# Designs tried in a protein design chat: VH-VL binders against Probable molybdenum cofactor guanylyltransferase (mobA). Part 2

Target 1, 202 residues: Probable molybdenum cofactor guanylyltransferase (mobA), of Natronomonas pharaonis (q3irt2)
Amino acid sequence: MGERTGVIVAGGQSTRMGDVDKTVVDVAGVPLVRRVANRLLAVVDHLVVNCRRDQQERLAAALEGLSPTFAVDEVPDRGPTAGIMTGLSTVETPYAAVVAADMPYLDPELLEYLFERADSHDAAVPRPEEWFEPLHAVYRPEPMAEACAEALEAADARIITPLSSLDHIVIERDAIVEHGSLRSFESVDTPEDLERARERLS

## First folded at step 3 (VH-VL; framework fv_belrestotug)

Design r4 (from r0 with light chain K97W)
Fold by ESMFold2-Fast, scan of step 3:
Structure r4 (fold): chain C 202 residues (1-202), chain A 120 residues (1-120), chain B 108 residues (1-108)
Amino acid sequence: as target 1 above (202 residues)
Amino acid sequence: QVQLVQSGAEVKKPGASVKVSCKASGYSFTSYYMHWVRQAPGQGLEWMGRINPSGGYTSYAQKFQGRVTLTRDTSTSTVYMELSSLRSEDTAVYYCARGGKYQLLYFDYWGQGTTVTVSS
Amino acid sequence: EIVLTQSPGTLSLSPGERATLSCGASQSVSSTYLAWYQQKPGQAPRLLIYGASSRATGIPDRFSGSGSGTDFTLTISRLEPEDFAVYYCQQYGSSPWTFGGGTKVEIK
């Protein structure tokens, strides 16, 4: 495989974390987004961060030294479909991993496997339970960004809609367990999740 | 720097066709949609359609469907707008305009415009 | 399609005055995907504002946009001589892309 890009989707709001920007919240001495970026950079060559404009300065500080390219949403709060589209639109490599900014247990071994399985397809998307994990997947940037744009133009914000139009390969639970950790999909979404992460990553 | 350079003014008779070109430079040609917008004398702006230069896929406003054809030549970074069965009401300035990737952005760069006059 | 109505059609003001231009939509504009353009005689339109309130690169801070849903406003806080032009709003939230009829800002 040639060069790879990792896209972190960081523009989402978290109502369960109050008014705090959870992407820059400290997790045992390291900002949440930096934990994600460090793990992602184990398997990719370039880092893209999709974010709201009001987050850019904070994210640049949290990611200092990692040389991220920022893909700023023109309009905030349009959901993950818009974030994926914006992030992937800056990518110049044949494949990119797209991950959420709140997954501090991101498993580089599983991401490596997703890149391998995505070869010759538009996407490799894991399905650890019944639901697809589109913010933990590998995509061909242009087909995915186009599919997201079409879904948004049709006012269908469901992230599954773009996936349905792509030549995607599904990575089922048994393959995930053989090649990585199910904890890779665990997100920090509540104050309880945050305290658990601080304990685990101390 | 981004530039969109359009072909020169055209004078056509009713029933003829016109083909206007828009040559892009200073950016990745296949990364941005190209839109076509016209403006009749003393009137406002009217969107005609768009093309994705990467796949060549097009979308047209219903009013122009069947009369307008958008094409591109990736080797010369040029988009073409052809309008057939011309009427006096088609007298206008025709602009190409760069949209964002994937149909969701405003028009950040515009060509200088091409005046098309349809006279009998 | 979403119809955009701009008012007033013509606004006659002097340099140094404040200009307020309105754009009303027949339906709610998705995600505030509303842009404003300036056009001078014989020239192509120039992007001023996108996303209802974000200034385009190189646009002076005297230009500001606001609004959401069906009601949008472009404000020029202190008119300069070069600001006398026609201004158009445009929605890009749903196909087909549509423009308002324009507001001409002219010297008194």
Scores: ipSAE 0.005, ipTM 0.453, lowest interface PAE 12.6, mean pLDDT 86

Design r5 (from r0 with heavy chain L104W)
Fold by ESMFold2-Fast, scan of step 3:
Structure r5 (fold): chain C 202 residues (1-202), chain A 120 residues (1-120), chain B 108 residues (1-108)
Amino acid sequence: as target 1 above (202 residues)
Amino acid sequence: QVQLVQSGAEVKKPGASVKVSCKASGYSFTSYYMHWVRQAPGQGLEWMGRINPSGGYTSYAQKFQGRVTLTRDTSTSTVYMELSSLRSEDTAVYYCARGGKYQWLYFDYWGQGTTVTVSS
Amino acid sequence: EIVLTQSPGTLSLSPGERATLSCGASQSVSSTYLAWYQQKPGQAPRLLIYGASSRATGIPDRFSGSGSGTDFTLTISRLEPEDFAVYYCQQYGSSPKTFGGGTKVEIK
């Protein structure tokens, strides 16, 4: 395919760590979201950041120099389906990678593989363990955004619902291990995860 | 009661196009994909493509990209499969089949089939 | 594309016997995305099993599916006269959706 976009979904409740917005928390001298963005930009040409309005100033500071396009949620805390819809609605490329803001070990090699596997399909979604990783996947923006909008209109905010309307391929554990690191899916969810990330990325 | 009713048999010359219809009833038309599968005489099943009737989004097997066009009309709950530049090797029975979404993409209801014969 | 290979090509059995049909995949297929269809002469295929082991609505319990990875099996525990047909396995986890070459179950 041509140009690629990366969408970081940063606006969810899961981005809070107590009183702190974890997307801008320092990880060995670099904000968490910037580590994600740096890795994502190894394989994409354009950066979109989906966020709450109250986060925009902080995220702009953390991502200074990377020219992000902000896709601000009109209504906060509607879940990842709404965040994906808002983010993808700003995308002008044939395919976009959608990633969470809290994955500091995001593997560019695995993302490259997901773009390759998504070719001629609506989505390539990995399943490294029991659950699908829709915030670590590649999508055709228009079909996915429309599917998300339909799910939200039906009062079904579950992320699995829009996936069910798409021509998607599932990337199973064996293919993931062959083409990248399982650590790509590791998120910072706890203070212990943060300490571990600081040690690893020092 | 779910029903998929296809249009009648067609006889075409090489180089022509054929358009087969599949009229759905007994369920929410936009809630399921419609797939097209063909079967040459004495041969197995070959998937051609699918359409999501809700948005009109399509996906085709690479072998048929450029020759197959899938469309739908939501007002009549009908899906169409148009195959162009017909060759003798396109002689087959063409089926529409309903598929669910995501993990339910198996084909639970099939049309009766439309025989397309390409001969000079 | 994922190639599905069915064996045997033809299975000759008598009513009352057990039929075991194999489907091998060229690469791993999640069991969630494997189906089996029955086709009788002059008829459209009929869904028997989906998700490798789940019976479709109205399918008798003599039909069962099993398997994972690259090896899948359809078993008919006790053949009835109406079960003599061609059987196809199918993967629907990747595009293009692909079918096996079929196994014909015929009267001996």
Scores: ipSAE 0.006, ipTM 0.453, lowest interface PAE 14.8, mean pLDDT 87

Design r6 (from r0 with heavy chain L104F)
Fold by ESMFold2-Fast, scan of step 3:
Structure r6 (fold): chain C 202 residues (1-202), chain A 120 residues (1-120), chain B 108 residues (1-108)
Amino acid sequence: as target 1 above (202 residues)
Amino acid sequence: QVQLVQSGAEVKKPGASVKVSCKASGYSFTSYYMHWVRQAPGQGLEWMGRINPSGGYTSYAQKFQGRVTLTRDTSTSTVYMELSSLRSEDTAVYYCARGGKYQFLYFDYWGQGTTVTVSS
Amino acid sequence: EIVLTQSPGTLSLSPGERATLSCGASQSVSSTYLAWYQQKPGQAPRLLIYGASSRATGIPDRFSGSGSGTDFTLTISRLEPEDFAVYYCQQYGSSPKTFGGGTKVEIK
């Protein structure tokens, strides 16, 4: 097994939490993004954080001691395809896990399984329900970043566009349940989600 | 050491097809896209299309859509460019070139080129 | 498609002189997606600069790139005999990927 990188995509908007940057919001004494990073670092060797420039100082404070490499979006608000591209562009390992900054229940066992399944493929992308979870997947950095860049060049920011051009394997619900918790995909999107997370993680 | 080695020169009649090979070595073949670029005599560089060797997925410039086919063989780390319905204006040197990620989506390594001459 | 126009078409200089090559774009191009290549007669192109200003591995310090928006420049600070070649700019930020028409740097 070679070295692994984890990429946290943190540049998304937090419209349902007002003016608060949810990535650094306190969840039972620990910032949200740090809970994600701690779980991610159970299975990866290197940490990359994709973010907006205005977030970088706050994220550096929240992740103090973890030595993150920051992959800053030069043009904000281009969607998750651009965030994945920017994050993966800094990766030097054969595979990287890409996760969202708002998933405090991220399951290291499931991530380990995704790395295993991605071997010899461009990607292992879970589909726990109807939709693919591209911000909870393992990718070969170069093929995925190039596919994302070409989709953006063609003005097609849909995440399915780069994914459909890759040698990807789909990890269906039954395999996910066998190897981890479905709660791994649960994100903090609302104040109600935040209070629930505070109770669960206190 | 990264190397891209292309097949030898071809002379074809109008209406024929040509298939050029590009053998890669010195890196993980499936981790990089392979692009094809041509150059007519005394002219500049023209991008034709690309292939992802991992899945075999392709993208072509509109000008060549329907005439060019890119394929690969992962067991031999070889990419192929087939151009059909050849015309005199297809006389050119054809290059394979390796593409990378994001800010590195430029062409960092090139094959030596294959001269294709279309004449009677 | 983005059209790249290189000027001059031919630049006649002596070894030891400074060469300045221009690349103009019909639309704004992010500097992140601008590359320069060198091509010698009978040879494949060779990557010199990517991201407008980043030197590729193995490329001597005398080569430098600059520019943003629609105006980009390749500078060779002190021409060596091996630098007499054709130079192409390329944008890779929009589909289709396009190249400039080239600038030939030749010995006076």
Scores: ipSAE 0.006, ipTM 0.480, lowest interface PAE 13.1, mean pLDDT 86

Design s1 (from b08 with heavy chain L104W)
Fold by ESMFold2-Fast, scan of step 3:
Structure s1 (fold): chain C 202 residues (1-202), chain A 120 residues (1-120), chain B 108 residues (1-108)
Amino acid sequence: as target 1 above (202 residues)
Amino acid sequence: QVQLVQSGAEVKKPGASVKVSCKASGYSFTSYYMHWVRQAPGQGLEWMGVINPSGGYTSYAQKFQGRVTLTRDTSTSTVYMELSSLRSEDTAVYYCARGGKYQWLYFDYWGQGTTVTVSS
Amino acid sequence: EIVLTQSPGTLSLSPGERATLSCRASQSVSSTYLAWYQQKPGQAPRLLIYGASSRATGIPDRFSGSGSGTDFTLTISRLEPEDFAVYYCQQYGSSPKTFGGGTKVEIK
């Protein structure tokens, strides 16, 4: 074993649904972010939530009882690379899972497998179709946070940029299907996605 | 065959917003990043931002931060680029472009372009 | 911001001739993150080369890319009539993503 941290990245533009912060939207009686946190906490010991300052109070309410550590973005709207950096900078465990706040079907079995595969590497990043899922991956906090910081200092806020400098392993579709559900990568982005989630999780 | 089909030309007044669509076909829509690039008349290419249609995650060029919003609808395999607070210098052809299979950061297929004219 | 300078601005050549296009970066660019595009009037750009030297699917072998660091080259070994167009280099290794100013290859 060893202690593990889960980081939920909640502070980006992608967490807005019209005028609403979708991270706290009700999904069949449970806020969206709490569904993510509950699933994440099945495999991690500590919870970190990266967010904008304006979200902190409502996220604290949605996550009541789970004792999250908040990693607030100093400068909002700098993209997921900044969110990952801010979140991982608070982590003191050897590995952390980084997940998006809008993935209510997050599969704990798949996360367990990603932690297993990340061992002795800087990252285990899934590729369920043809591209990486950096907000559904396991990282060594310090190397990833440093790579993100270097990218941001170079004014390169692209979420995929830090991965090229890391000793990362790619988890391909066949391994994902064997060890978990592809639904783990489904996000709630549109009102249609939200309605579907409410139907599935009721 | 991979095809990206964009919505038709738009004429807008300064201060308005425009929303351009890009409908993808011929490949797995959620497997590739989608970028937006614009080109002012007689000028070169300018990158605006990118969206991952799978997770909906976005990254924007600093110049457009706060004015551009990228979204997608997986049920119709369509990405959208909305640009607000339009100025005359926003007159350009706007392209959606698919990220490459192996590195996702170069643009392997392009839409036909949407001309946006901002005039008073 | 990495500035990409393309030279010459215009190449006037005849079909069958060799075209050599230069792209120089203001600071080092990993060859992994350099691409070349072709654009004809009224059309969208078309990917030719990515990763400085990898030819995109369907691109004829007369197109080749080379270079590293700050100096990159696109070569068209024998110009065909359809190759007369504007060519852009692009770096995607540093934010903001930047394009060169273009080189127009025109028929003389």
Scores: ipSAE 0.000, ipTM 0.422, lowest interface PAE 17.1, mean pLDDT 84

Design s10 (from b08 with heavy chain Q103T)
Fold by ESMFold2-Fast, scan of step 3:
Structure s10 (fold): chain C 202 residues (1-202), chain A 120 residues (1-120), chain B 108 residues (1-108)
Amino acid sequence: as target 1 above (202 residues)
Amino acid sequence: QVQLVQSGAEVKKPGASVKVSCKASGYSFTSYYMHWVRQAPGQGLEWMGVINPSGGYTSYAQKFQGRVTLTRDTSTSTVYMELSSLRSEDTAVYYCARGGKYTLLYFDYWGQGTTVTVSS
Amino acid sequence: EIVLTQSPGTLSLSPGERATLSCRASQSVSSTYLAWYQQKPGQAPRLLIYGASSRATGIPDRFSGSGSGTDFTLTISRLEPEDFAVYYCQQYGSSPKTFGGGTKVEIK
């Protein structure tokens, strides 16, 4: 196998958490994004963090000791498709996992399985319920970044649009539960989610 | 033949910004990443960041995040490295270096270097 | 980050001799993603070896690389006058990419 990169997409605004940057909020003694990074680094060799310019210092502090490389969105708040594009656009490995910054239960065993299933394809994208999870998937960096760029040029910011042009494999619910935890897809979006995470991870 | 030609030496005062150029020729400009590496006098090499000329996407080393900006102009096949809030410790030779995508992760061609001196 | 330690700092040899340069990593380098560069005074670095043992295009066969994990070696089998230079190892198996401190090969 080739080398692996993990990309954390952290650049989105967190309106449900007020004015605070939720990526650096404390979850039982560890910042939210660091919990994601720790789990991701169990299966990847390189860490890339896609973020806004105003987040860089906070994210560098939260990820101290993990040697992240930052992929900055020069134009903020363009959505997840733009974040994926930016995050993948300097990746030098054959495959990269792309995950959201707010998934503290990220399952390394499931990520390992996604890398295995992505082999010989452009992407392995899970579908645990009715919707695809593009911020919890493995991609060939160049095909995915270019597909994202094309979608943005077409003014189609739907995160699933790039997938339609790729040789992607869908990982259905049954395969997910056989190889990992459905909790891997659980995100912290609300203060209630944060309190639940603090209880579970304490 | 692949060539990377950098702009000339710069002398700057502390607090200023410097912008160094690297003009590429002899290959498909958007097919390779461009890295920036610096070397302080009498010291070793330090990686600063990378730009994908296709789309202009960048990644920076943590130490330089917030001070370094990499850009490109595809019409002139030129990459730029701008370093702001200069300190005397930024006195160095700055190199651009071509890297590959995916499996070509080392630096196969280098610019000649640009000396940046930061002094009062 | 992976710290690369090169030894010796200076290697004093005569033309025709064999040079052996060491590069030790603070942790294992994935997939032997280690390169060697040569730098002559006033010049940019030049790629010699990549993937620990693959010689770059145009590099003479007297240059060879070996090693894996944390221990890597660059060997110059028969020094030519043009080979007296500083040599740097570099890992590209983990972010950020890091370089060793260099070994200066000088005339005895």
Scores: ipSAE 0.005, ipTM 0.466, lowest interface PAE 13.8, mean pLDDT 86

Design s11 (from b08 with heavy chain K101R)
Fold by ESMFold2-Fast, scan of step 3:
Structure s11 (fold): chain C 202 residues (1-202), chain A 120 residues (1-120), chain B 108 residues (1-108)
Amino acid sequence: as target 1 above (202 residues)
Amino acid sequence: QVQLVQSGAEVKKPGASVKVSCKASGYSFTSYYMHWVRQAPGQGLEWMGVINPSGGYTSYAQKFQGRVTLTRDTSTSTVYMELSSLRSEDTAVYYCARGGRYQLLYFDYWGQGTTVTVSS
Amino acid sequence: EIVLTQSPGTLSLSPGERATLSCRASQSVSSTYLAWYQQKPGQAPRLLIYGASSRATGIPDRFSGSGSGTDFTLTISRLEPEDFAVYYCQQYGSSPKTFGGGTKVEIK
């Protein structure tokens, strides 16, 4: 379909590792964010990257050739809820996948399934364990962006808060395993995670 | 709602090993990292390591590398900290602490602590 | 590793007074990754501030954090009796995670 967008949430607290921007860290020859983008682009037509202003140039370099649209946070470090809102506000397709910049094992097969399940709903959100994965989900851009804006106005910046007001469908563990890999949800957060990713993806 | 409940006090001889448990409840166990921090009597806080309960991946402070092992059991929502080759300077209160993912990397909930005494 | 130096080591004050606690890092720390904890004798630490300036849930507004780079401050605007405790700063942006040596706020 020519009607799908993927949004990578690359800005905010989780992408800083001291003085290092985690999104452009090398994973076996390929920047972390590029591994996510390559997998995402297997199922979407348009790429939006939500980021801080200070990240834009290095992210453009890491994603060279992929024609990303940048959705820059005007107020940095407001968390992923603000990043989702900013990213989705630039989307013009009926549905968009929203993924974190630190999930290098992102499974295109699972994303395809999430797009299918989101049809006629505001969102399809996986729940591989007890908690929802809102940075690995498919949303109708306008309802989700509005729910995020409302949560931020209420000073509740938690990324799971907007979901309670949406017509969302839950994708439970059994359906996830049948249609994709649980590794899709693995993030690179620690030096140990990074070393394992380098070994697995080399 | 969120609770981290640690096992009881231990008294060990030098050279022994100790294994402390931390049982989590009230949240998705695999969605948060679990850190271990110790505090010797009258001293400050010292970070020992972290485990990602989802994949079982661990990272340790270099001072404890080779002596500390962090493991988890997802069926019981429990994290374990095993410290080997105990010395008197390992006498401390040992805490587990929940660290978030993404923007929640700070330690928002702590266990009550487990006193480990290493003596004669 | 990043070394955090807290000063003063002990601060002797009376209820109603303002407490200002300093935390200095040996290298630049993103404000995103700086936290403050309170610890009372026999108790586990309690999160007060994260991201240098954000109050944790349930923390009274008399507690505030500020700073960036290498210099961070925790301020308690009017000390209550329950605020006499040891306070630790912590950076969680690089491994190993490190804590300051603590500042004891004690009743004079």
Scores: ipSAE 0.000, ipTM 0.478, lowest interface PAE 13.4, mean pLDDT 86

Design s13 (from b08 with heavy chain S54R G99D)
Fold by ESMFold2-Fast, scan of step 3:
Structure s13 (fold): chain C 202 residues (1-202), chain A 120 residues (1-120), chain B 108 residues (1-108)
Amino acid sequence: as target 1 above (202 residues)
Amino acid sequence: QVQLVQSGAEVKKPGASVKVSCKASGYSFTSYYMHWVRQAPGQGLEWMGVINPRGGYTSYAQKFQGRVTLTRDTSTSTVYMELSSLRSEDTAVYYCARDGKYQLLYFDYWGQGTTVTVSS
Amino acid sequence: EIVLTQSPGTLSLSPGERATLSCRASQSVSSTYLAWYQQKPGQAPRLLIYGASSRATGIPDRFSGSGSGTDFTLTISRLEPEDFAVYYCQQYGSSPKTFGGGTKVEIK
């Protein structure tokens, strides 16, 4: 049962590689999303997968044996703010990690550190370069979901808009490097990224 | 090297709006958050809100929500604080203050302050 | 919001004496995210201490900060004439950022 949930956001347009759903593409014998889930489950007790309805069956197949709870977007392609809102709305634990479905190098040590830093705050959000990484962060589910809902109602789809209304702490590059790997934020976006991941994870 | 220079004193009537500017120089303007803090005569410091100059994203103290608006102009490295529906109790010195690089931390540099007087 | 209570309200001392200023929080301050500022009449506040105990650049070593959780202290080991001012504590561990009511250090 534990006290932590991990939410994988899998439903966005960025999960399409041409006509292919990249979340279920094979990476050295293991689907991309399953590599993310395996790493996430090293630090969380419950798994929630936010996805489009058309993805649910194939994601269930890719994650067989992990007992995921699906948080299906009723309106597809509303962006990551909507995905985070939908995913977090199903969470029953005090904190949840939210990660993208295309980050096969997720560092469990860094995620553990983010949970530690989020304690007593609404969020711990990394900033490894110049921008926030909201799909690699730890949140209090209800405050974040409510902030996302408000941003969507205002037609402001920018994911960092909800953060401005929350008691959030920013984890800067120096702290990230001290507690984990910057590769944790590396995503598979192109066929070249996919071949590199297959080589590294073989 | 780092400087925050605020606009001059303002005298306003009740019900008016005031817009105070804070021009930054000597650092990367979009890398640091900017806050606004006020101080009524003989009173302590009161936090009003913060803006992230990179995206223009804002957060306000509940007391000022609906009356305060923070904006920025990246071409001039200037942050603005606009306070509407002014009352006599809004008479104060208003400060801009720079927060930490990429982190919401402490205020390392402050503007010189802008006195706003609200009187009929 | 976290309420910060500073004591005493006024501290009357002579140059050369030690000043001890207290700041108490209504809730535990995360990660010792507590700062101290000095304000002289007609001037903006100036950062003295951050992270409860780290001196800001250019601040003399006679200023020191200590504490954690809900109880924080600013110490000025040997008051100089320029140290007579109002001192504010401020927490930045949670939103909104809040300040204490201030302690005035005045000449006896």
Scores: ipSAE 0.000, ipTM 0.434, lowest interface PAE 15.3, mean pLDDT 85

Design s15 (from b08 with heavy chain S54R, light chain G93D)
Fold by ESMFold2-Fast, scan of step 3:
Structure s15 (fold): chain C 202 residues (1-202), chain A 120 residues (1-120), chain B 108 residues (1-108)
Amino acid sequence: as target 1 above (202 residues)
Amino acid sequence: QVQLVQSGAEVKKPGASVKVSCKASGYSFTSYYMHWVRQAPGQGLEWMGVINPRGGYTSYAQKFQGRVTLTRDTSTSTVYMELSSLRSEDTAVYYCARGGKYQLLYFDYWGQGTTVTVSS
Amino acid sequence: EIVLTQSPGTLSLSPGERATLSCRASQSVSSTYLAWYQQKPGQAPRLLIYGASSRATGIPDRFSGSGSGTDFTLTISRLEPEDFAVYYCQQYDSSPKTFGGGTKVEIK
């Protein structure tokens, strides 16, 4: 497979946590995004961070020492499809893992498995419950970025739309449980989630 | 150096079809979207549609839906614009223009233009 | 469909003068999804500005773009003889892509 890239999609605004940028919120001494980046870097060689322009300085501070490449959204708040497109457009490796910035329990073992399953396909996308997890998946950068661009051009920002046009494999719950932790998909969305993360990661 | 070279001028009768070519060189053909824009004599610019040369995806302006067809040939790095049921109002210069790598963006390189004249 | 209205339709100016061209959108355009093109008689358009304010490669410093939302401006600080041309704004925020009607900058 050669070298791998990890893309963290951090550009979304958190309405449930008020005006605070949750990506840099402290979780037991370490910023949320840095916990994600540390886990991601266990399995990838290069780090790309998709973000809004107003986030870039504080994300650079939170990720100091990790040499991230920033993929700044030209227009903020266009949803995860646009974030994936922008992030993947900077990737130069054959495959990239795309993860959300708010998943502090990201499982490197599961990511390793997704890279293995993606080989010779455009994507390996997990479906641990009823929905696909497109911000916890491995993609061929060019096909996925193009599919996202075309979905946005058609005014269809739903992430399922680009997946439908790709040679993707679905990683069902049984395979996920055998190769990693379901907690890998758990995100910090509420103050209660944040307190739970602080207890678990202290 | 990036170049977009279009086919030569065409003169057509009303009701005919015209097919204009745009040959790309100097870059990865399948990595960039290609748009078509026309300009009637003394008028402004009008966007017709876009094609993704990699997968062949197309999107057309509503005004041209059903009359315009965009295609590509990856072996020759060429995109084609075919316009059917021609009327005198279709007399224009037709341009191909490169518009974004993996993303739909602004038009950074333009072909020289192809004049299409529709007259009885 | 986003309609772009350019004003004035014609600017009659002398070399050395400042040109200010307006482009107004019928609905908000993300500030980074607007471009400006220059077209001379018998030639294809040439990209000047993209992302509302970023100058394209090879474009002289006298050209600058500004604006956001519905109001955008192209400024030529000191007209050179070669700058007398038609200028078009274009949004690439939504489909269909649309152009303004153009502003002709002509020598007085």
Scores: ipSAE 0.047, ipTM 0.645, lowest interface PAE 5.0, mean pLDDT 89

